# Miniprotein binders against b1l550, part 34

Target 1, 279 residues: b1l550
Amino acid sequence: MRLPEELLERARDIHSEAPSHRIKLDRVGSFGLKVPVEFKGFLLLAEADVWVSLPEGRRGVDLSRQVEAIYELSNPPKDPFSLCREAAISLLEKLNYADSSGVSIRFDAPLQDGESLKYYGVEISSIASDEIINKIRVEILGMTACPCTAELIRAYKSSEIAATHTQRSLGILEVSTKAEHPDPDKLASIIERAMSSPLRTYTKRPDEGGLVIRSLSNARLAEDVVREMIHLFLEEFGHLPEDTHILAAVRSMESVHMHDIYAERSFSLDEIRKEISSH

## First folded at step 19 (miniprotein)

Design ya25
Fold by ESMFold2, fold request of step 20:
Structure ya25 (fold): chain B 279 residues (1-279), chain A 99 residues (1-99)
Amino acid sequence: as target 1 above (279 residues)
Amino acid sequence: SEEELERLADEFRELAERLGYDEIEVTREGDRFTIEAERNGVRIRIEVEVNGKEIRITVTIEKDGRRIRFMYVITDPEKLEKYLEEIERIIKMFLEERR
């Protein structure tokens, strides 16, 4: 059912009125939109949030304009990072009463795994005002092998077997920068390389044996994984602006415990360089 | 990389020309150049620095008293064309009349 368009000429524009309480709002938007994106040859249905700031003298936001802005840019589907940056700028340009805008896009990124696929989690955002701040969060599962138990078993006199408990660990890298979003595959690779071994979608018996042997030969604490992630990140992305902010974290689902272990470090590039150079 | 810098400056000049800018000012200082132009009340400033294989691009767009600035730090030359196209699309948004 559609109402006559002529009614628009007679109706009050509620959104442009002053509110009864003149209080500015930081984020007013549409959350949980489904938008098509193209990522490395895959057509994905991503989840997006869009918002703008609202000044104290304006009662409401033109919400249909917000939705139109991102959908116009998403057809035909394109790279989600370009979409995110362009949509944030478009919102600020189209909604001239706003001092800032934001867009977030979330999807599962496919990643080649031999003849199969696996995936990792990606969330990106762009916040536009006088400048643009771009954020990317990558989450991927890997395997860790406990070095403490491995050492105890190595010391066991009657054993020639190498063994320890292994578990899935969730690695997290989050980067906030004024430069373009970092490549999520490189962030995922950093996380996997910091683990004892990557996870596979499937394995045959010989491949499974190799995976386990690799993990045992590369035993790591959750703390070791975070430190290695930071080291590898600096090698790959040390060129980013000095005020770029990073969070590196691991949540390990320890197979011998009823609970998880968590380790985390946040830093800026200039901060961590000073810390490392002081040793 | 004098030859490479000149090619890159030509690409940005052509970008501005495709968007209908005239009176395009190009200022060069060593491995840096700046493109400045104005059309229909939309003023752009594109600052480019080349340092080895790293290209830093800073874009400033001004319209109706509002200014927005964004940047790229490109280390993979294969991505340059993609980001130039993105920059062109963004500037075009400001040149189009609001609905």
Scores: ipSAE 0.738, ipTM 0.905, lowest interface PAE 1.3, mean pLDDT 89
Fold by ESMFold2, last read:
Structure ya25 (fold): chain B 279 residues (1-279), chain A 99 residues (1-99)
Amino acid sequence: as target 1 above (279 residues)
Amino acid sequence: SEEELERLADEFRELAERLGYDEIEVTREGDRFTIEAERNGVRIRIEVEVNGKEIRITVTIEKDGRRIRFMYVITDPEKLEKYLEEIERIIKMFLEERR
């Protein structure tokens, strides 16, 4: 049953009233929305969160308006990065009582893998206030080969046995910047190139053997992978604003252990350049 | 180059004109230019700096006492048109009457 619209003139606007307790809220919004996006020719259904700040003098947020804002911008489906940035600004403009807004969008990004596809995880956000801060997190699996075991086996038989344990490792790059979101494919590529070998959706037996041999010839500790990710990141994205913040990390699911190994480094561009230039 | 900078300034002037701005002020200082305009209480300032292949764009929009600033650092010239379209869409949001 639809109620008469005339009631809007008689009913109190509960959201615009002052609250009983005048306390500012940092994030009030709608979480777990499903929005269509277009990424590199693929039509995907992404998960999105939208929010705004709520000043101490306002009882509630116009939640329908904020949901409407992101869906209006998502039709027709478009690039998730443009959607994220535009929606954050739109929320702040449409909900003028807020002093900040935020949007996050999560999806699995397809990657070409020979004649097949593989994927990596992407989460982006845009936080708008006086400035816009854009964040992207990319996660992709690769293969690592342990150099410690390789050296022990070499010493045992003077390299008669070319072997070590290999495992999946999850590489993570997270970038927070005033500039537009970095290209996620470039971030994923940096992570994969830092690994001993990429993972494949499938291989035929000769290709599988080659993949394993490449990983053995490119053995790396989790620490090595993180350092290489940073080196490659600086080559590709050194042009970003100096206060851009990066997290580089690896979680290695070591095949010979009951537990994972983890390595990480966070830094700003100006911080890491000073560190490197001191050597 | 100077010709490249002038063409880029013309693109931003045309962007502002499409949005209905008039009396558009363009200020050039070496490898930088600034576009300033106001329409219906919406003031824009677009600062562009060209350094080789790198184009830095900073957009400031002011409406009703609120000021929003965002930027792009473009190293791939093929993406310039896409970001110009995005900037235009964002400014248009501020020119629309709120309901």
Scores: ipSAE 0.742, ipTM 0.906, lowest interface PAE 1.2, mean pLDDT 89

Design ya5
Fold by OpenDDE base, fold request of step 20:
Structure ya5 (fold): chain B 279 residues (1-279), chain A 96 residues (1-96)
Amino acid sequence: as target 1 above (279 residues)
Amino acid sequence: SEEELERLADEFRELAERLGYDEIEVTREGDRFTVEAERNGVRIRIEVEVNGKEIRITVTIEKDGRRIRFMYVITDPEKLEKYLEEIERIIKMFLR
């Protein structure tokens, strides 16, 4: 049942009223929207959050306008990164009482793996005010082999290829920058290259054997993985603004323990360059 | 190169023209070009810097006393067209 439009003229605009308590809110919006995006020739259904700030003198946000803003931009489906930036800006333009806006988009990014697919997790955001800050978080699983156990077994059996425990490890790169979102495939590649080996969705027996041998020959601590991620990141993305903030992390699901091993480093590009140059 | 910076400045001038800006000012300062234009109270400023293979584009839009600034750092020339289209779409949002 649609109410008569004439009733809308008589109704108070509740959102524009003064609140009972004059307090600014940082974020008011719609969370868990589903929006179509195009990524590398795939049409994906991504999850999106949209929000704006609310000034102390306004009771509520025009939530319908927020939803309209992102869906207007999502048809036809486009690159999720462009959508994120454009939508954040559109929110500020459409909701002129807000001093800040934000959009977050989450999806699994497909990676071709022979005749099959693997994937990595992507979470992006754009926060707009006087300036726009773009954030991307990439998560991908790889494999690590423990160098400590390998050394013990080598010492015991004197084998050319030392056996060791292997496990899945989650690598994480989070980048916050005033530039556009860094290329997610490049970030995922950095993480995979920093590990002992990548994971494969499908392996033939010879390929599986080769993958494991590679891991054993390239055994890495969680600490090694994080340091390698940082090194590779600087090579690929050293051109980003110096105030760009990075989190490099790994969570190793150690196969010999019930708990995970975790390592991280948070840094800005200017900070890490100074650190490396001092050695 | 100087030639690349000049080409980029021309591309952004053309972008402003397509958007219906009539008064477009292009200023060169060393390795930087600035494109400034105003239409119906929407002021745009686009700064383009070229450093080797790196292109840095900073866009500022001013409307109704608000200022929004965003930037791109491009190392792959193939991405330039995509970001130009994005910038055009963004500016169009303010001209409505």
Scores: ipSAE 0.804, ipTM 0.930, lowest interface PAE 0.6, mean pLDDT 93
Fold by ESMFold2, fold request of step 20:
Structure ya5 (fold): chain B 279 residues (1-279), chain A 96 residues (1-96)
Amino acid sequence: as target 1 above (279 residues)
Amino acid sequence: SEEELERLADEFRELAERLGYDEIEVTREGDRFTVEAERNGVRIRIEVEVNGKEIRITVTIEKDGRRIRFMYVITDPEKLEKYLEEIERIIKMFLR
């Protein structure tokens, strides 16, 4: 049912009025939207948040225009990175009273795993004002094998056992840059290559044995994983703008403990280069 | 890269022409060029620099006193066409 258009001429435009309390708001928007995206041949239903700043002199945001901005760009479905950047800019163009806008999009990215699939977590955002800042966070699980316990067992003269505790570890790379969003598959690959071994959705028994042997042969501390992630990131993405900011982190779900361990390093590209060149 | 730079400049001139710009100025210096145009109060400036396999594109759009600037650092040539299409869509948002 649609109300008569003539009511628009008689009704107050509540949103454009001044508020009772003149206070600027940083983020006013619609959160938890479901939007279709196309990612590397997969059609996915992603979760999105959209927002704009609201000046102290304006009572409300045109929320329907915010929602319209992202949904009209999402049909037909397209890659989430273009959608994110374009929607952030569209929000500023459509809502001229805002001095900034933002869009975030979250999805589980499918990844080929032999004859099956696995996944990793992706969250992207674009914050637009007079410049655009693009951010991507990738999270993927891998396996780590403890080198401390492995060394103790190697020293054990009964030598029948080649073992250490292994566990899932969550690797995290987060990149904030003025350039376009980095490829999430490359970020996920960096994280997996830094681990003792990748996780698989399914393995045949000989392959499962090989996976375990690989992890034992490539034992790494969480600290080692973070350092390797940084090294591999610089090889792949060292060309990004110098003020690009990165967070590299690992949360290890230690199988012999009731708690997790955590290691992280944040840096800008220019900062890490100076650090490395001092050695 | 002289032919490559000339081809890129032609691509951006064609992009501006498709969007209805008719007074398009292209300025070149070495491996760098700039495309500038203005239509219906929407001014664009596209700066492109080629350095080996790397292409840096910076786009500035000005309308009604607002300036929006964004960039791409392209190392995979297969993505160039995708980003050119994105740039065109973004500029088109401002022209209506």
Scores: ipSAE 0.733, ipTM 0.909, lowest interface PAE 1.3, mean pLDDT 90
Fold by ESMFold2, fold request of step 20:
Structure ya5 (fold): chain B 279 residues (1-279), chain A 96 residues (1-96)
Amino acid sequence: as target 1 above (279 residues)
Amino acid sequence: SEEELERLADEFRELAERLGYDEIEVTREGDRFTVEAERNGVRIRIEVEVNGKEIRITVTIEKDGRRIRFMYVITDPEKLEKYLEEIERIIKMFLR
């Protein structure tokens, strides 16, 4: 049953009233929404959160207008980055009492892997006020080969070909900038190129051998991977605003240990350039 | 090139015209131009700077005392048209 529209004339507007306790709120919104997005020809169902700030003098947020804002923009489905930026701005335009808004969107991004597919994790957000801050986090698995064990095995048999333990390592690149979201495929590529070898969805026996030999030829510590990610990031994205903030990290699931190894560096573009130039 | 800069300026003028702006001011200075217009209380300012293959676009929209500013730093020319369409959609939100 749908209630009569005429009731809107008789009902109090609860949301516009002053609250009993005049306390501003930083985030009031709808979390865990499912929104359709289009990414590289794929139609995906992404998870989204939307919110606005609430001033001390307003009792509530019109939550249905928040949800309407993102769903209106998601039909027809479009790329999630445009959706994220546009929805954050739309929230501020539609809810003029808020001094800030935010949108986050999460999905698994398909990536071509030969004749098959693999994927990587993407989370984006846009925070809008008088300026817009866009953030993207990319996570992708790769393979690392331990150089320490490789050296020990080389020394043991004086072997020309080293053997070592290899493992999956999770690479993480997170970028916060006033410019548009960086291309996630480029971020994923930076992470994979920093590893000893990329992972494949499947290989046949000769291809598998080649993959392992490649990883042994590019043995890298987790620390090496983080440094290489930073180097490659600066080559690709050094043009971004100087106050752009980056986090580069690796969590390596070391095959010979019961625990993981973690390496991380956060920095702004201005900060890292000064550091590199001093050497 | 200078020819590329003039084509970009024409594209942004046409963008403003599609949105119904009648009085559009384009100011050029070297490798930079600014498009300014106002319609129905919605003021826009689009600043574009070209440096080699890099295009920087800063958009400022002002309506009812609220100012919102956002930017793009484009190095892939294939994405320019998509971002122009995005900018047009965003400005249209305010003209409603």
Scores: ipSAE 0.737, ipTM 0.913, lowest interface PAE 1.2, mean pLDDT 90
Fold by ESMFold2, fold request of step 20:
Structure ya5 (fold): chain B 279 residues (1-279), chain A 96 residues (1-96)
Amino acid sequence: as target 1 above (279 residues)
Amino acid sequence: SEEELERLADEFRELAERLGYDEIEVTREGDRFTVEAERNGVRIRIEVEVNGKEIRITVTIEKDGRRIRFMYVITDPEKLEKYLEEIERIIKMFLR
């Protein structure tokens, strides 16, 4: 049933009133929306959050306008990065009482893996005010091989067996920048290349053997995986603005332990360049 | 090259024309140019700087006393058309 529109003449506009307590709010929005996106030819159902700031003199947010802003832009489905940036700007334009707006979009990105597919996690956001800050977080699993155990086995004089423990490791790159969102496939590639080897959806036995041999020949400490991610990131994305902020991290599910190992470094581009140039 | 810079300037002039801007000012200094225009109270400023293969685009939109500024740092020429289309869609939001 649709109510008569003339009731709007009689009803108070509750949202535009002043609140009982004049306290500004940083984020008021709709969370957990499902929006269609197009990524690399795939139609995906992504999860989105939208919000705006609320000044101390306004009681409520026009929540239907928030939802309208992102759904209007998602029909027809488009690139999630364009959607994120455009929606953040649209929110600020539509809700003129807000000083800032934000959009987050989360999805699993398909990635070609031989004749099959694998995936990695992507979360992007755009926060708009006088300027726009774009953030992307990429998470992908790889394989690491322990160099400490490998060295002990190599040093065992009667042993000609190359061996060490291997495990899954979760690599993380998070980039916050004034420029457009970096390509997530390049970020995922950086993480995988920093590992001892990539993970595969499936392999034939000779290919599986090769993967394990590659990991053994490329054994790396969790700390050095992070350092390699930073090195590779600087090679690929050194063109980004100098105040771009990066977090590089790895969480290794060490197969011989009951617990994980974690390493991380956060930095801005100008900070890391000073650090490297001082050596 | 100089031909690339002139093509870029033409692309952004055409973008503003497609959006209905009639008072378009394009100024050029070396490897950079600026497109400025105003229509229906929506003022745009697009600054483009070319340095080798890198194209930096900064867009400023002003409407009703609010200013929004965003940028692109393009190193892959195949992405240029995509971002031009995005810029056009964003400016169109403010023109109603």
Scores: ipSAE 0.712, ipTM 0.903, lowest interface PAE 1.4, mean pLDDT 89
Fold by OpenDDE base, look of step 19:
Structure ya5 (fold): chain B 279 residues (1-279), chain A 96 residues (1-96)
Amino acid sequence: as target 1 above (279 residues)
Amino acid sequence: SEEELERLADEFRELAERLGYDEIEVTREGDRFTVEAERNGVRIRIEVEVNGKEIRITVTIEKDGRRIRFMYVITDPEKLEKYLEEIERIIKMFLR
């Protein structure tokens, strides 16, 4: 049932009224939208959040306009990075009372793994005000082998290839920059290369054995993984603005413990370059 | 590099022309150029700097007292066309 449009002339615009308490809100929006995106030849259904700031003198946000803004840009489906940036800007243009806007888009990115597919998690965001800041978070699972246990077993059995416990580890790279979103596949690759070995969706027996042996020969602490991620990131993305902020982290689901091991470092490109140069 | 900069300047000028801007000013300073134009109260400023293989594009749009700035850092020339199209779409949003 659609109400007569004539009623709109008689109804108060509740959103434009003065609030009971004149307080600015940082983010008001619609969370958990589903939007189609095109990524690497795949049509994906992504989850999206859209929001704007609300001035102290306005009771509510026109939420319908927010939803319209992103869906107008989502048809036809396009690159999620472009969608994110364009939608953030569109929100500010359409909602003139807002001094800031934001869009977040989340999906699992397909990654070719031989004849199969694996994936990594992606969350991209664009926050618009006087300037636009683009943020990307990439998460991908890998495998780590413990060097400490390996060393103990080597010492005990005098074996060339020391057995050690292995575990699944989640690597995380989060980048916030004034530039466009960095390439997520490159970020995922950095994380995988920082691990003892990548994970495989499916393995043949010889490949599985080789994967494990590789892990054993490339045993790394969680701390090692984070440092390696940072190192590889600097090599690949050193061209980004100096004020670009990075979070490198790993969560290791340690197989000998009931808890996870976590390590992280946050830094700006300027900061980390100064740190490295001081050595 | 100089030829590339001139080509880029022409491309951005043409972009402004396609968007219906008639008063387009292009200023070159060394390894950078700026394209400035105004149409119906929508002012655009596009700054392009070329450093080796890196192209830095900074776009500023001003409308109704609001300023929005965004930036691209292009290391792969194949992405340039994609971002040019994006910039064009973005500016069009303000011209509506």
Scores: ipSAE 0.796, ipTM 0.924, lowest interface PAE 0.6, mean pLDDT 92

Design ya5
Fold by OpenDDE base, fold request of step 20:
Structure ya5 (fold): chain B 279 residues (1-279), chain A 96 residues (1-96)
Amino acid sequence: as target 1 above (279 residues)
Amino acid sequence: SEEELERLADEFRELAERLGYDEIEVTREGDRFTVEAERNGVRIRIEVEVNGKEIRITVTIEKDGRRIRFMYVITDPEKLEKYLEEIERIIKMFLR
């Protein structure tokens, strides 16, 4: 049902009224939108959040304009990173009473694994004001083998390949920068290379055996994984602005415990370079 | 290289021309150049710095007393065209 335009002219614009309490809000928006995106030849339905700030003198945000802004940019479907940046800027232009805006987009990224498909998690955001800050979080599962148990077993029974417990481990790289979002496939690759071995969706018997042997021969603590992630990140992304902030983390779902082992390091590029150069 | 910087300057000038800017000023200083233009109260400033294989692009848009600045750091030349198209789309939003 569409209301007659004549009736709309008589209605108060509730959003433009003065609020009962003059308080600025940091974020007002629509959360849990579904937007089509194109990524590596796949058409994906991503989850998106859009928001703007609200000044103290305005009762509400024009939410229809927020939704319109992102869907106009989503037709035809495009790269989610470009969509995120463009939508954040579009929100500020369309909602002129806001001093800041933000967009977040979440999806599972496809990753080819032989004749099968694996995936990693992606969450991106762009926050716009006088400047734009882009954030990406990549999460991918790998496998770790424990070097401590391997050493215990080696000491007890001399073998070329020491048995040890293995488990799934979730690697996390989060990057916040004034530059564009870093390449998600490169971030995922860094995480996988930092672990004992990658996970495989498709394995034949020889491949499965090789995967396990590789893991056992490349045993790593959660701490080792995080340090390796940082090292590999600096090699690949050392060109980013010095004020770029990074979180490198791993959550190991230890097979011998009911709890997980977690390790992390948060740093700026400037900070970590100074730390490494001091040694 | 100096030739690369000149090519980039021409590409950004052409971008401004496609957007309907008629008064385009290009200033070169060493390993960097700046493209400045104004149309219907929308002022754009594009700063490009080349350091080896790295291209740093900073875009500033000014409209109605507001300023928005965003940046790209490109190490793969194949991505340059993609980001040029993005910059063009972004500026078009303000010219509406």
Scores: ipSAE 0.797, ipTM 0.928, lowest interface PAE 0.6, mean pLDDT 93

